# VHH binders against NADH dehydrogenase (ubiquinone) complex I, assembly factor 6 (Ndufaf6), part 24

Target 1, 289 residues: NADH dehydrogenase (ubiquinone) complex I, assembly factor 6 (Ndufaf6), of Mus musculus (Mouse) (a2ail4)
Amino acid sequence: SVAAASGPGIPGSHLYCLELLRKRDYESYLCSLLFPAECQRSASALRAFNVELAQVKDSVSEKTIGLMRMQFWKKAVEDMYCDNPPHQPVAIELWKAVKKHNLTKRWLMRIIDEREKNLDDKAYRSMQELENYAENTQGSLLYLTLEVLGVKDLHADHAASHIGKAQGIVTCLRATPYHSSRRQVFLPMDVCVQHGVSQEDFLRRNQDKNVRDVVYDIASQAHLHLKHARSFHRSVPAEAFPAFLQTVSLEDYLKKIQRVDFDIFHPSLQQKNMLLPLSLYIQSWRKRY
Below, E stands for the ipSAE of ESMFold2; O stands for the ipSAE of OpenDDE; V2 stands for 0.75 times the mean of E and O plus 0.25 times the DockQ between their complexes.

## First folded at step 7 (VHH)

Design T6 (framework vhh_7xy4_2; at its last look DockQ between E and O 0.02; V2 from the best seeds 0.00; counts 0 for: pae E 13.5 > 2, placed apart)
Fold by OpenDDE, look of step 7:
Structure T6 (fold): chain B 289 residues (1-289), chain A 119 residues (1-119)
Amino acid sequence: as target 1 above (289 residues)
Amino acid sequence: QLQLVESGGGLVQPGGSLRLSCAASGFTFSEYWMAWVRQPHGKGLEYIATISSDSGSTYYSDSVKGRFTISRDNAKNTLYLQMNSLKPEDTAMYYCARLDYFSDELDYKGQGTQVTVSS
């Protein structure tokens, strides 16, 4: 395999990002391939950056280590805007993206900051808190992605915000079985309380109606955000659409969870959609999100 | 006119050492990241070492890591590649290259210098 002549920096840094995505965020990997050619590297870099940050939480046996990693990325972002990125492949690619597209530093920092705060093993206190987290992480990522695409549009921003929130909610739902296996529950507490559901109910993988109702309410909120995002479709520039392709996967999950009557622990929800690449391609071709 | 002129190549035995030099002219050398690339006969171009404009950062391919050292003298507009512990697989045409921050392709490369490692 002729190591693709990686541009300036760490040889193979771009490939590293792609491989990282392929392994850790396959959906993002697929989406990145559907970006305009001139934007693919930058888009991949951003998503790889997000993956690196997201992995910190999973590795946090020791909160201190997580914090150190976050500090690394904070410093990395500061340094890359001084044209001195650290010797790390994702950081180098991100630096290139920053330079090429004049990416807004604030969004990068917001992602790091929010994820740092989220290192605590605490459930979201409310749906609003989850949405805020999603806005500050996934939303920020989408704003940066729009910048990569050269899109500056208010409707695109609104769509991005809603999609980001939907992404955050779906991510939370998708990860619930994993978290439960680790005796962690992050679902919004206000919704749980409303239905008389305790965290223990999730840890026990209870399938009672009230548990399903909690999942239904949370999933419905994600669906609502998708609906709102799509309501802007006619007003959003077509150039922005690649940034929003992730809606395909979100919708897929929401449909799946509905089919199993909102049993969040149903094994089918953990199965990969083998048709996802095709679905994404079709959506890209139709210029929809 | 932009020029990169490589020198220092030659025939060397396995385990031997060579030092390549690249003389740069026609541009502000100190403002550019530079790289060494090589092309074995019948194979594609391979990036083997990269150095930042101020020499603050160096990067190496796995194939040469620990054996090769890239350096530069901005006052002399010269790029260097110290090659130690040379292997037959290191046989290639070696090029000095100016790097563009935004492109996957070499902005500019020299005419190259042949390195042959053979017993």
Scores: ipSAE 0.020, ipTM 0.399, lowest interface PAE 5.8, mean pLDDT 91
Fold by ESMFold2, look of step 7:
Structure T6 (fold): chain B 289 residues (1-289), chain A 119 residues (1-119)
Amino acid sequence: as target 1 above (289 residues)
Amino acid sequence: QLQLVESGGGLVQPGGSLRLSCAASGFTFSEYWMAWVRQPHGKGLEYIATISSDSGSTYYSDSVKGRFTISRDNAKNTLYLQMNSLKPEDTAMYYCARLDYFSDELDYKGQGTQVTVSS
């Protein structure tokens, strides 16, 4: 019989990863289902691992608890490479992916280390700091995804780096209304200073021109990264393109925020894209990103 | 029947030492990560030390690092906390806890043992 999702990492661990993604990272859930069949299980394990780490900051009320959960994952990764994974569903599926594809340990550790550094409530000091965080988390995740797909290619890695940075920037923008309602602002402080905007302006939901200009500058950087990633299109092996399906969602958000003149609090930004599954399916057959 | 029973608390002068024990029963102790948590009077729980099931990894909060040592004896189903260089701010109820890595809540904690650091 099928095992419960939270039990030992025997039957049912894959279903646990899929349900975690469907609940907490629906866009990654959809993208993973469009991978080649032989890669789908490993792709979902990587994304579930990312969800487990991403949830630590928002789900714990105490930094010490967050640090202990990061230490669990560091130990878990070390033990996977000794064929001794802990009895945790995501760790089991990640271990299977590591063995199947000879995944690079350094990228897994880089994600954990960077998430650990980011457990506080501080805004990014600069646009560069946000991009470095995105490179070390989302970029590393994409490098691992390329390894699952069997791609070793310099142009694919460069595209992954830019797409990772774009993803991190878009995630920061999309989360701003939620964090603002909790009196927290994480947008890069150097950009805010350039426009004479304070954190209080976001807490009060001020939509004057200078506040919209901060959002414009940040969103423009994400757009530039996507443009750079696409400049490599002709040089990137087609086998890499499933790793880049997330660009559909990134472009969708950037178009939406432009449509509302960079009003980051506009309610239409929270509307579901009911056509996203179709858009991803079409993209998967076009072999583009 | 799952139980965690702490012992070894008491009154000690600043700079002194104390060793806490936690006797575990009703579950397979060697399969679980364990922690010590403390609760100063009128405050919330603070996680202070964690140990893996095989003792291969430990973690300490900044407030106790270098002064406290967590250990376990899986043959005796016992968790330990050696507390050295005790300070008045270490005064609290100390609990042994079994960890749940899927939630922010403890899976189970004992009744606690009081540690008081005072002249």
Scores: ipSAE 0.000, ipTM 0.309, lowest interface PAE 13.5, mean pLDDT 86
ESMFold2 (binder alone), look of step 7: mean pLDDT 88; pTM 0.886

Design T7 (framework vhh_7n9e_1; at its last look DockQ between E and O 0.17; V2 from the best seeds 0.00; counts 0 for: pae E 10.0 > 2, placed apart)
Fold by OpenDDE, look of step 7:
Parts: C-alpha cells; structure tokens; sequence
Structure T7 (fold): chain B 289 residues (1-289), chain A 119 residues (1-119)
C-alpha cells in the first residue's frame, strides 16, 4: 500500500508475507508450503505481491487511490531492480526473490499494468478479454514462479499459460457473489448476451436456467484450460510441478459448482475445503498437477 | 475544520507553465499524503499526482509524467503542482485532496482552481 511506503518496516517481512497469504489467499498459502525449501520464501513473496495488487481493486473506495497504489508498486519494482526497494515487507521479500532467482522484470510489470487497467469498474467485454487478463496476471505470476523453481521450458510455459487462464476464470466466478453484493458484475458480456442474461440478473441472484448456462459456459472454459495444461504433463519437467499445484483448488471449485448445477451464488461454493491440504499434499507427492 | 484552498490557475497558452498551490489548514499537514486531481468539462475526476507526507515519494499519472511536478512545504502547509509544457487537454478544474489512511479515501477536497490551456 502507499501508506506502507512511508511507514516503519514490519519486522519479519517473510512472516508478513505468509500471514498475508494465509488470510487473503489461503490456497496460495498452502501451495507455497509445498515448494522446495529453498524456493518457499521466494514463492511466497511473489504470491504476496499478487495479493497486494489484487486487493487494490476491492480495498479502495476511490479509483484514484487505487491508481496511486499501482504507481507505488510500479515504482517499487523499478527501484527493486536498482537494489533500492521501498520499506515495505512484501516489496522487500520480492526484492530478495528477484535477486536470488534473477526474476524477469517484465512479468512483474505486466501484472501491475494489467491490474491497473482492470481498476475500471467495467465488465469484461468477452471471454477472450477475461482470458487475456488472466494470462497477463496469473500467467505472468506462474512464469515468475517457474523462474523461482529454475525451470525454463516451453511446455511448462504452455501449461502455465493454461493454468493461469483457468485461475483467472475461476477467480472471476468465485468473486461473483462478492461483486454482486457491491452491485458489480464482471462476467464476460458476450457470454451473457448469448444467453440473454443481463447484469441485473446476477445482481438479483437469479437462478434461472439461462443464468446457469452462462456460468456453465464460463466454467467449462476454465475446465478446458485445465485439461490442456494437464495434457503437457509428460513433457513438463517435474521441477515445475509445485508451481501448478493450484490446479487442485481450481478443479475442486469446478466440481463444486457443477454439483450445484452452476448456481454461482450457492453458499457451498464459499466454504473452505477442509481436505484441500491433504489433496495438495497427495498431488505433490504424486508429482502431478 | 479541515480546509484546502487551491490557487494559481488561469489562462495559459499551449506550451506554457503554471504553478498551482494548495493551502491546507485545520489538520497536521505533514502527517498526510496529498494529491492533485482534475476534472475536465464533461469528464470525470482524474487523478494527476500524489505525494507522501515527507515528500519522499511522488507519483504521477501517465498523462502528466515528465511535465508536472508535485511538491510540498510542510512548514507552510502548502501543496504545489508545477505544470510545464501545458497542453489543451490539460484544461480542467484542478483540486487538491487529502488522503486518509484510516478510511482509505480522499476525505477532503478543495474547491479547485481553473486551468485553461489555449491552443
């Protein structure tokens, strides 16, 4: 946050990142614990960075403040590569990760830029636009994560792209009830129009078939991306697998939403999967994603 | 009572310069981040620039970066915006704002000063 740039440093910057993840992105928190020991801190830093950026849209009432925060992070990243990170716990940890793994600056900046653009309270115009957003944010994050893991592989990159897109789509779906409560709808407009569904239908938490069909189509696209990502499994280096553990949670959500016949507002979709830690561990052990 | 009073606006030719001032009162100015915004006719409010409480950090919108400079004098409780190489598209009502960290909002705005850039 902009305020953090002027404040005293928080002791235990690493712990701060972990706590941030635990509170704001529990799935990422769990996944980070399954990284190789030497990569855990860096992975957590990246994910914390992502959380900080993701929260800007939802945490500020004024778009102007959001823009300032994005500018903070842009500058932070620039300064970071000049070995002068701001006195902010996530930035410090990210700086360490950048140095340790020679992370590509472009990916960090892409995440910020894309999220800055996304600060507009506009729905995605198309499924493609959502996927592009996902690629530029979650995809970029995964690319960085692969760098943390020391993986440079085309198949891994392809998998990362698909997983990133799936993640973005699922994130959009998962957040829909929250956004609706704030009278916002960000689901792809082309899909909505195709089924004769309006934004108001979501705001009213309509459960009509056509609304469910919209959700189905969007969820199906996420599922397709997961399938594609997994199709690369044999060609992807095993060292990359920790980066892709989030597929477990994505699949879990997609299964859940299917079980409730794509009622995106169903309360069960907001419940934490208590078995997620076990599932993640098993997946990690099986060296699959 | 918190007060923000902008001054320094006026008519200027394209390529010209202006320096805006914002006089703050009613609060400890040095403890707050401050910002400049602007609103052009028929457009929404746009963020222009921000500055940290200690002037250690400055931020700019892409549209004004390299042309505008935000600064502050905490001893005088005054925020400044130096605007160079002004363009017609910079024509707007310029206002200063205080950032409240508690509410994560700009909680106070000035009345604004009009800047008009002629072609």
Amino acid sequence: as target 1 above (289 residues)
Amino acid sequence: DVQLVESGGGLVQAGGSLRLSCAASGFTFSEYWMAWGRQAPGKGREWVSGISSDSGSTYYASSVKGRFTISRDNAKNTLYLQMNNLKPEDTALYYCARLDYGSEEFDYWGQGTQVTVSS
Scores: ipSAE 0.020, ipTM 0.313, lowest interface PAE 6.7, mean pLDDT 90
Fold by ESMFold2, look of step 7:
Structure T7 (fold): chain B 289 residues (1-289), chain A 119 residues (1-119)
Amino acid sequence: as target 1 above (289 residues)
Amino acid sequence: DVQLVESGGGLVQAGGSLRLSCAASGFTFSEYWMAWGRQAPGKGREWVSGISSDSGSTYYASSVKGRFTISRDNAKNTLYLQMNNLKPEDTALYYCARLDYGSEEFDYWGQGTQVTVSS
């Protein structure tokens, strides 16, 4: 139980989740602090769970270990719905969130299943495949976050789906310089083919117009998803808006990449937004996304 | 202190069988997922098989599926690997490991037991 995770001189399971977010997903850490007080602990548990799964691909040296870690999480989720969570800090906090908010098991399992399928080092075949991955991972996380906020609303779910897709696309773009330095490219192959661009062009950090056009097309899809999500604003309950704070960071990145004419390797894209905490705080009071 | 001690290796002819054991101490064995890995001479480590704490889930690398069977006896704190239809490419140092949670690699592993398969 929680008692073993909170032994003398070490952080409890909640503090473990917060430190994990602060170190590995700082944007989610900041967003969680702006949730309603009664929801903050559960929101941080969901995001910590996401971090645990997202790191498997980069943290293990081979696919077999990655598969074992995904099976651990599948069993952990099964067991927490039988009130028998494993003695792991994130699993304990997730179990508490599940009990408190009656979280839907299917969304948790969908995230795990989708990340397991993505353990291979292959680019997405198409823009659609990237969007499906984003829907099943980031979208599912947002559905769970809406459940934490007590929102059961079809329009909120539709907005969450689009924001999840936008998040997945932006994450893929943002990670491309890192993966390229490791000789990996995950950008959708159909978009690359359309512009006569190969994965080798990204490995060489080629900045010709056709390469920038690939990035433009992919970034434009993220922008379209944000636009669609915002078209539901009048129908989405205000109680949902904390779940959508991440759009601040998405818009920031999309503006920055446009400013550098879609040069995905431009150094300015690596700059930390020192005003992000202020921007998130301001957004939290605007009742908009 | 966590300790994992492998045994049961040896020299076998291709097509033969061996059963490896891993005696665990220093932790609550029944609470942890366990795995077998191997390392051939001059090569990196590769993972062979894994098993959940309650034996309800097992996993195998494609190179050994159908030939190897992982099992555990939680009353004896022992992990097993039954290796059938052995091939020369199975020649390696075999070690057991305790799977840890989080972003770290394996927490603990043994010194290993040598398996050598002749043609």
Scores: ipSAE 0.006, ipTM 0.403, lowest interface PAE 10.0, mean pLDDT 85
ESMFold2 (binder alone), look of step 7: mean pLDDT 85; pTM 0.851

Design T8 (from P13 with P107K; framework vhh_7xy4_2; at its last look DockQ between E and O 0.04; V2 from the best seeds 0.00; counts 0 for: pae E 9.3 > 2, placed apart)
Fold by OpenDDE, look of step 7:
Structure T8 (fold): chain B 289 residues (1-289), chain A 120 residues (1-120)
Amino acid sequence: as target 1 above (289 residues)
Amino acid sequence: QLQLVESGGGLVQPGGSLRLSCAASGFTFSEYWMAWVRQPHGKGLEYIATISSDSGSTYYSDSVKGRFTISRDNAKNTLYLQMNSLKPEDTAMYYCARLDYLSEYFKDYKGQGTQVTVSS
């Protein structure tokens, strides 16, 4: 019985992760509560890890610091697999998850690498580039989540890929008002060019038809990915469904943006859905995504 | 620049009590989880207590549970550790730390520490 050298634990590290999610990614927080009890801590750890990495971009005013943080996480992941995680609460919880579920290192590293590349304040050149980013970040996260759930299934992987892409696209759309306030636009340039829309149009919060058309096209791609993911529903093991509960939030946003005729700057899009917890619960109960 | 300054350590007899303080500056203290860590001579760093940003939650290692109390005053940017029923095994250098930055792999934001010695 190789006494797993329980490295000195951080008291309350699991609750630290939950609070981090509650504050920074409320949707993920809610979804995490609907996981099987034995998987909740691991799922929360993964999502907290993702939040930590995502927050690095917000500090890009100092690119050097951002890069240093990414390097920290690269090293952390490497060391986790050597049973020597750093003394950081999210890292410790992630390490526990890795050990418990034998998580694939490649997916963790892919998330870090992709986010590191994305530290540059450059717009996506194409919709495909955005989808690739989403696959490498959100998709990878979902693959890891499936591992936490003990699911090894090709259809689940396909669904995860599409949901990940939808998540990335919706995240980009949702963040557009925030980025515009900082004089940044990350929407795919090819779609903008197709409609004769410039980055300046977004910075000025233009509501012209052509701007709305850009938003429509991008949102439509997210919708298409959701549709594809859902087409696998009958073939996906039920044990995977908790990993896909985020589709509720994605659908909600897409419906909202449609209601406002794809005015991406409409104030209603920034309002929290107070019924989201109930919707998620119902979806969980129905065993659908 | 982030600064943490520990105080309150000293020599105490077994069964005695000490109160440690940590003055924080250079960051929004009320937004971060804080921790007390200790390092006995020749041993590694040990987390002994953590506290949430709003003081709503406190957590302790088994080694100090029931004897130590972590608290904070956000208005004063100060972290506290009340240590009761001290034992010789509690002898260590005690550090205050911001919980998210205590890592050898990145940068440790901890103070100079305060020495606690429990001896008859």
Scores: ipSAE 0.626, ipTM 0.850, lowest interface PAE 0.7, mean pLDDT 92
Fold by ESMFold2, look of step 7:
Structure T8 (fold): chain B 289 residues (1-289), chain A 120 residues (1-120)
Amino acid sequence: as target 1 above (289 residues)
Amino acid sequence: QLQLVESGGGLVQPGGSLRLSCAASGFTFSEYWMAWVRQPHGKGLEYIATISSDSGSTYYSDSVKGRFTISRDNAKNTLYLQMNSLKPEDTAMYYCARLDYLSEYFKDYKGQGTQVTVSS
């Protein structure tokens, strides 16, 4: 048939994934360029998939439309494992990665399911709830990335779990000024309560010590996760280290917020790190994370 | 070129039924998710039902769930909406839409529409 003769392919689907990353997730774009050449296309596909799911919340005016798009992705993943991917550029590239590396379906589904639950505008009830969300999204993405790299190792998985949690926490912190300008606060409520801080304190951009202490505690938890991930360094195979390049960006943000005494609204936190490409390149040669 | 032609609308009493059809041409119908979208007069568009390319998944808005059924026949390039237990608030222009996930903007294509009017 015409669909079979053309095969499951969209001319320029890889370019579509790369442009999506350049536009919406520049840090992941840079990291993917530093993967081994044979893994770069598959790494880009995984990150583009993550962007597609993140964009659902950003691009929909109603939860109903968001749910419909999540159903599309659930079916797309099911169909990929039947060699029948939908005619969508990211799905095509993801399908190629699935076939090339025998990627685990459960991790892809876990990301979609967790993103679906996050279509509302509610703050995390606790630090643990934020960490569980991060594990199920960012952690799962890293497990798939390790599979792209051919790494099947318990210590690498444990490091990936901690790095995923750190990523989720940093993302939540980094997005707080934007969300506050829209009268939304997602920071874990239990930490706020511990310091006598309300969501209104963030909406008013209050910089009293107790507000900065909330940010300190949350940022410290991300730092602890990075510390734990690094405790496995000697047991993690070097082939896994490209999956952990994102720690450079995480450390950069954690240093910047410490430098401004945890004032999450400080303008310097919005400034782009022009040295990030160099830092990532240097890190890629260290065989460390 | 891409064409979506809706039909089957009309005037019906409350509690009645209608079946809408959408004839598709100019693209490979079986590769795309399809939706029914309605626009009450003077209001915005409401996506009310969606069906996957192989009919394996459907979704309905709460306003129509249990009353409307979306279906498709890929051999005939036709999308359907069976509308039962119609109410006056279902009065709207109904559009067939192809959900196109190929572009950065999530471009949706719809036809000219068919009017459904539910009144005594």
Scores: ipSAE 0.006, ipTM 0.368, lowest interface PAE 9.3, mean pLDDT 85
ESMFold2 (binder alone), look of step 7: mean pLDDT 84; pTM 0.851

## First folded at step 8 (VHH; framework vhh_7xy4_2)

Design U1 (from T8 with S57R; at its last look DockQ between E and O 0.01; V2 from the best seeds 0.00; counts 0 for: pae E 15.3 > 2, grease 24.4 > 24.2, placed apart)
Fold by OpenDDE, look of step 8:
Structure U1 (fold): chain B 289 residues (1-289), chain A 120 residues (1-120)
Amino acid sequence: as target 1 above (289 residues)
Amino acid sequence: QLQLVESGGGLVQPGGSLRLSCAASGFTFSEYWMAWVRQPHGKGLEYIATISSDSGRTYYSDSVKGRFTISRDNAKNTLYLQMNSLKPEDTAMYYCARLDYLSEYFKDYKGQGTQVTVSS
């Protein structure tokens, strides 16, 4: 009878995480609901953890404060693996997930470290740098998610890597209008230079062909990653598929941006897909990603 | 600056009732989940109740379920804990807490606390 070490519980901590996702990452919220029942709580905890970290960059006016928050989470993860998580609802839920599934600490720490580095508000120097960021953040998250699902498979890992990269790229594209409004541009500089596009072109919301070409190239990379991920479909265990449901959202965005001829500032790109829940459900039912 | 001020504690007999209040300031109260935490003498902190920002959801630890009721008035920036059927085991320092990040300064967002003593 492994005495379930009744660690310090916070009543409602799980629902706190779900609400956080619902408000801040609706897509992740919906995906989490489609996980096997025994995995939902852990999956939501991981995603809530990611949301907490992602919010640091957007919520802090001073880099120092951001760094402090990152340090908090580093310490939290360390303490978590010593069975002494901080009294924070996301941390508590994450701790439970770590214990239940023996989650790999390295992936959690990699997410924090990468996001900490990203606090410098510098544009990506290259597409490769963006992909590396995506691998270290979204990729790591997917590896952890596979662990939650009990999947240890090389093909699943490859798919996860590609999906993670696609997610990072799409996230960067989706956030471009927001960043532009704050006079920030994070798109890969090498791609911009290749087309003779400056950061100022994005700040001015230029819709010239060369700007659209930049967006096209970046979006195409995301599409290629999705294609590669899907090429593994026959070799990936079915148990892994819930982890990859986010591909539905990624594909949706890529289709939308194509429809508007890669006008990254088009208002339709900011609209919520009301059919997303249905699409996710159907994809789940079809056992595809 | 974030401030939480607890009140309403005191000495009560077993089976008695108390109502705790927490006055919140320095943040948008209505946007945050809130919690009551207690600390018995010589013991660690225990979360006993949480409430969502819109008061639509409340959660309780097993130790207080059915006896305690957490509520809030967002217009008054006040959190409440109705404690009924009090037991000696409920003797503790009670704190109001904001349920989110530990402060950027690695501090718990909790007040000074109010002492509840249940004794015959």
Scores: ipSAE 0.508, ipTM 0.817, lowest interface PAE 0.8, mean pLDDT 92
Fold by ESMFold2, look of step 8:
Structure U1 (fold): chain B 289 residues (1-289), chain A 120 residues (1-120)
Amino acid sequence: as target 1 above (289 residues)
Amino acid sequence: QLQLVESGGGLVQPGGSLRLSCAASGFTFSEYWMAWVRQPHGKGLEYIATISSDSGRTYYSDSVKGRFTISRDNAKNTLYLQMNSLKPEDTAMYYCARLDYLSEYFKDYKGQGTQVTVSS
């Protein structure tokens, strides 16, 4: 089933990236298929790179091993810009994207550096710290995605910054039930303190009003970032809109959590949206995000 | 209280260079996108360069692209504009501005300006 692929080093490396996305980041997989044909391979490489980095924290029980994997990626990125990528399928595809689009090295390094800092088990101290992490990871991915699309535009970059923050916040919310089952809570401590909520409340899956209010405040911040990005929507060139297709899934999650009155542990939040492919296809024809 | 203070303007001959500075206070400078905007005498405002909060993205108008370089130093709360190969049409009052939604609130997010005059 593996199709022959032209390219140095690893036959089928593009299909490897697509399979990784289909299994680990289905939403990004769907979005990448809706990019302009000449951009699809590079877009999937960026998202596959993000998946590789995201999985490090969950895949290792020891921080030292996680640091070694981050050092691998730092060296891999350095070597890509010297035309010497390591023989690893995602690195090969990322290298091809770097060469094709002249991707900015700093954005790739910023993602790795920020993920490395986030290898510990500590909650974010504040909403601002979560947003900074989101900007440095998801924001940087969106800046690279705009480079793949050939968009260098002030309004597109501002939208990417806000959408990146919204994505990071939603990702933190979506991951909370999984982390709680592993006795870890990363939700911003300042918001929890504001409502008299402790980490133990999430570990016990407490559904009291004050716990739901923490979730409400955090979700509301993601909503506000989307609203800010949309306030200058008509100034953003249409060529940028494929980079923002993931706002469909962000809106979907924010609507779902509102419908369950911000019960972050409600089973419906983990259910796959079988209509997402259709929703993304429809959105791809609208000149909006 | 928000303050933006531009400096570094002056009289320069065509082909010359100037470096403008903008000292910022009263807000967390590192969290905001910044811009340089100019106003030739008797004309409207022109956004000429923009920089993201971490310097990672820069944009230039076609009239200055390749000649001007925007930069910032977040540790010193300072925005810069390096202007090379200056032309008489670059003569204007130059302002730095804090950007949130770009031009909608320009009057609330600019300094008092520094004059640049390019003439023989």
Scores: ipSAE 0.000, ipTM 0.241, lowest interface PAE 15.3, mean pLDDT 85
ESMFold2 (binder alone), look of step 8: mean pLDDT 86; pTM 0.875

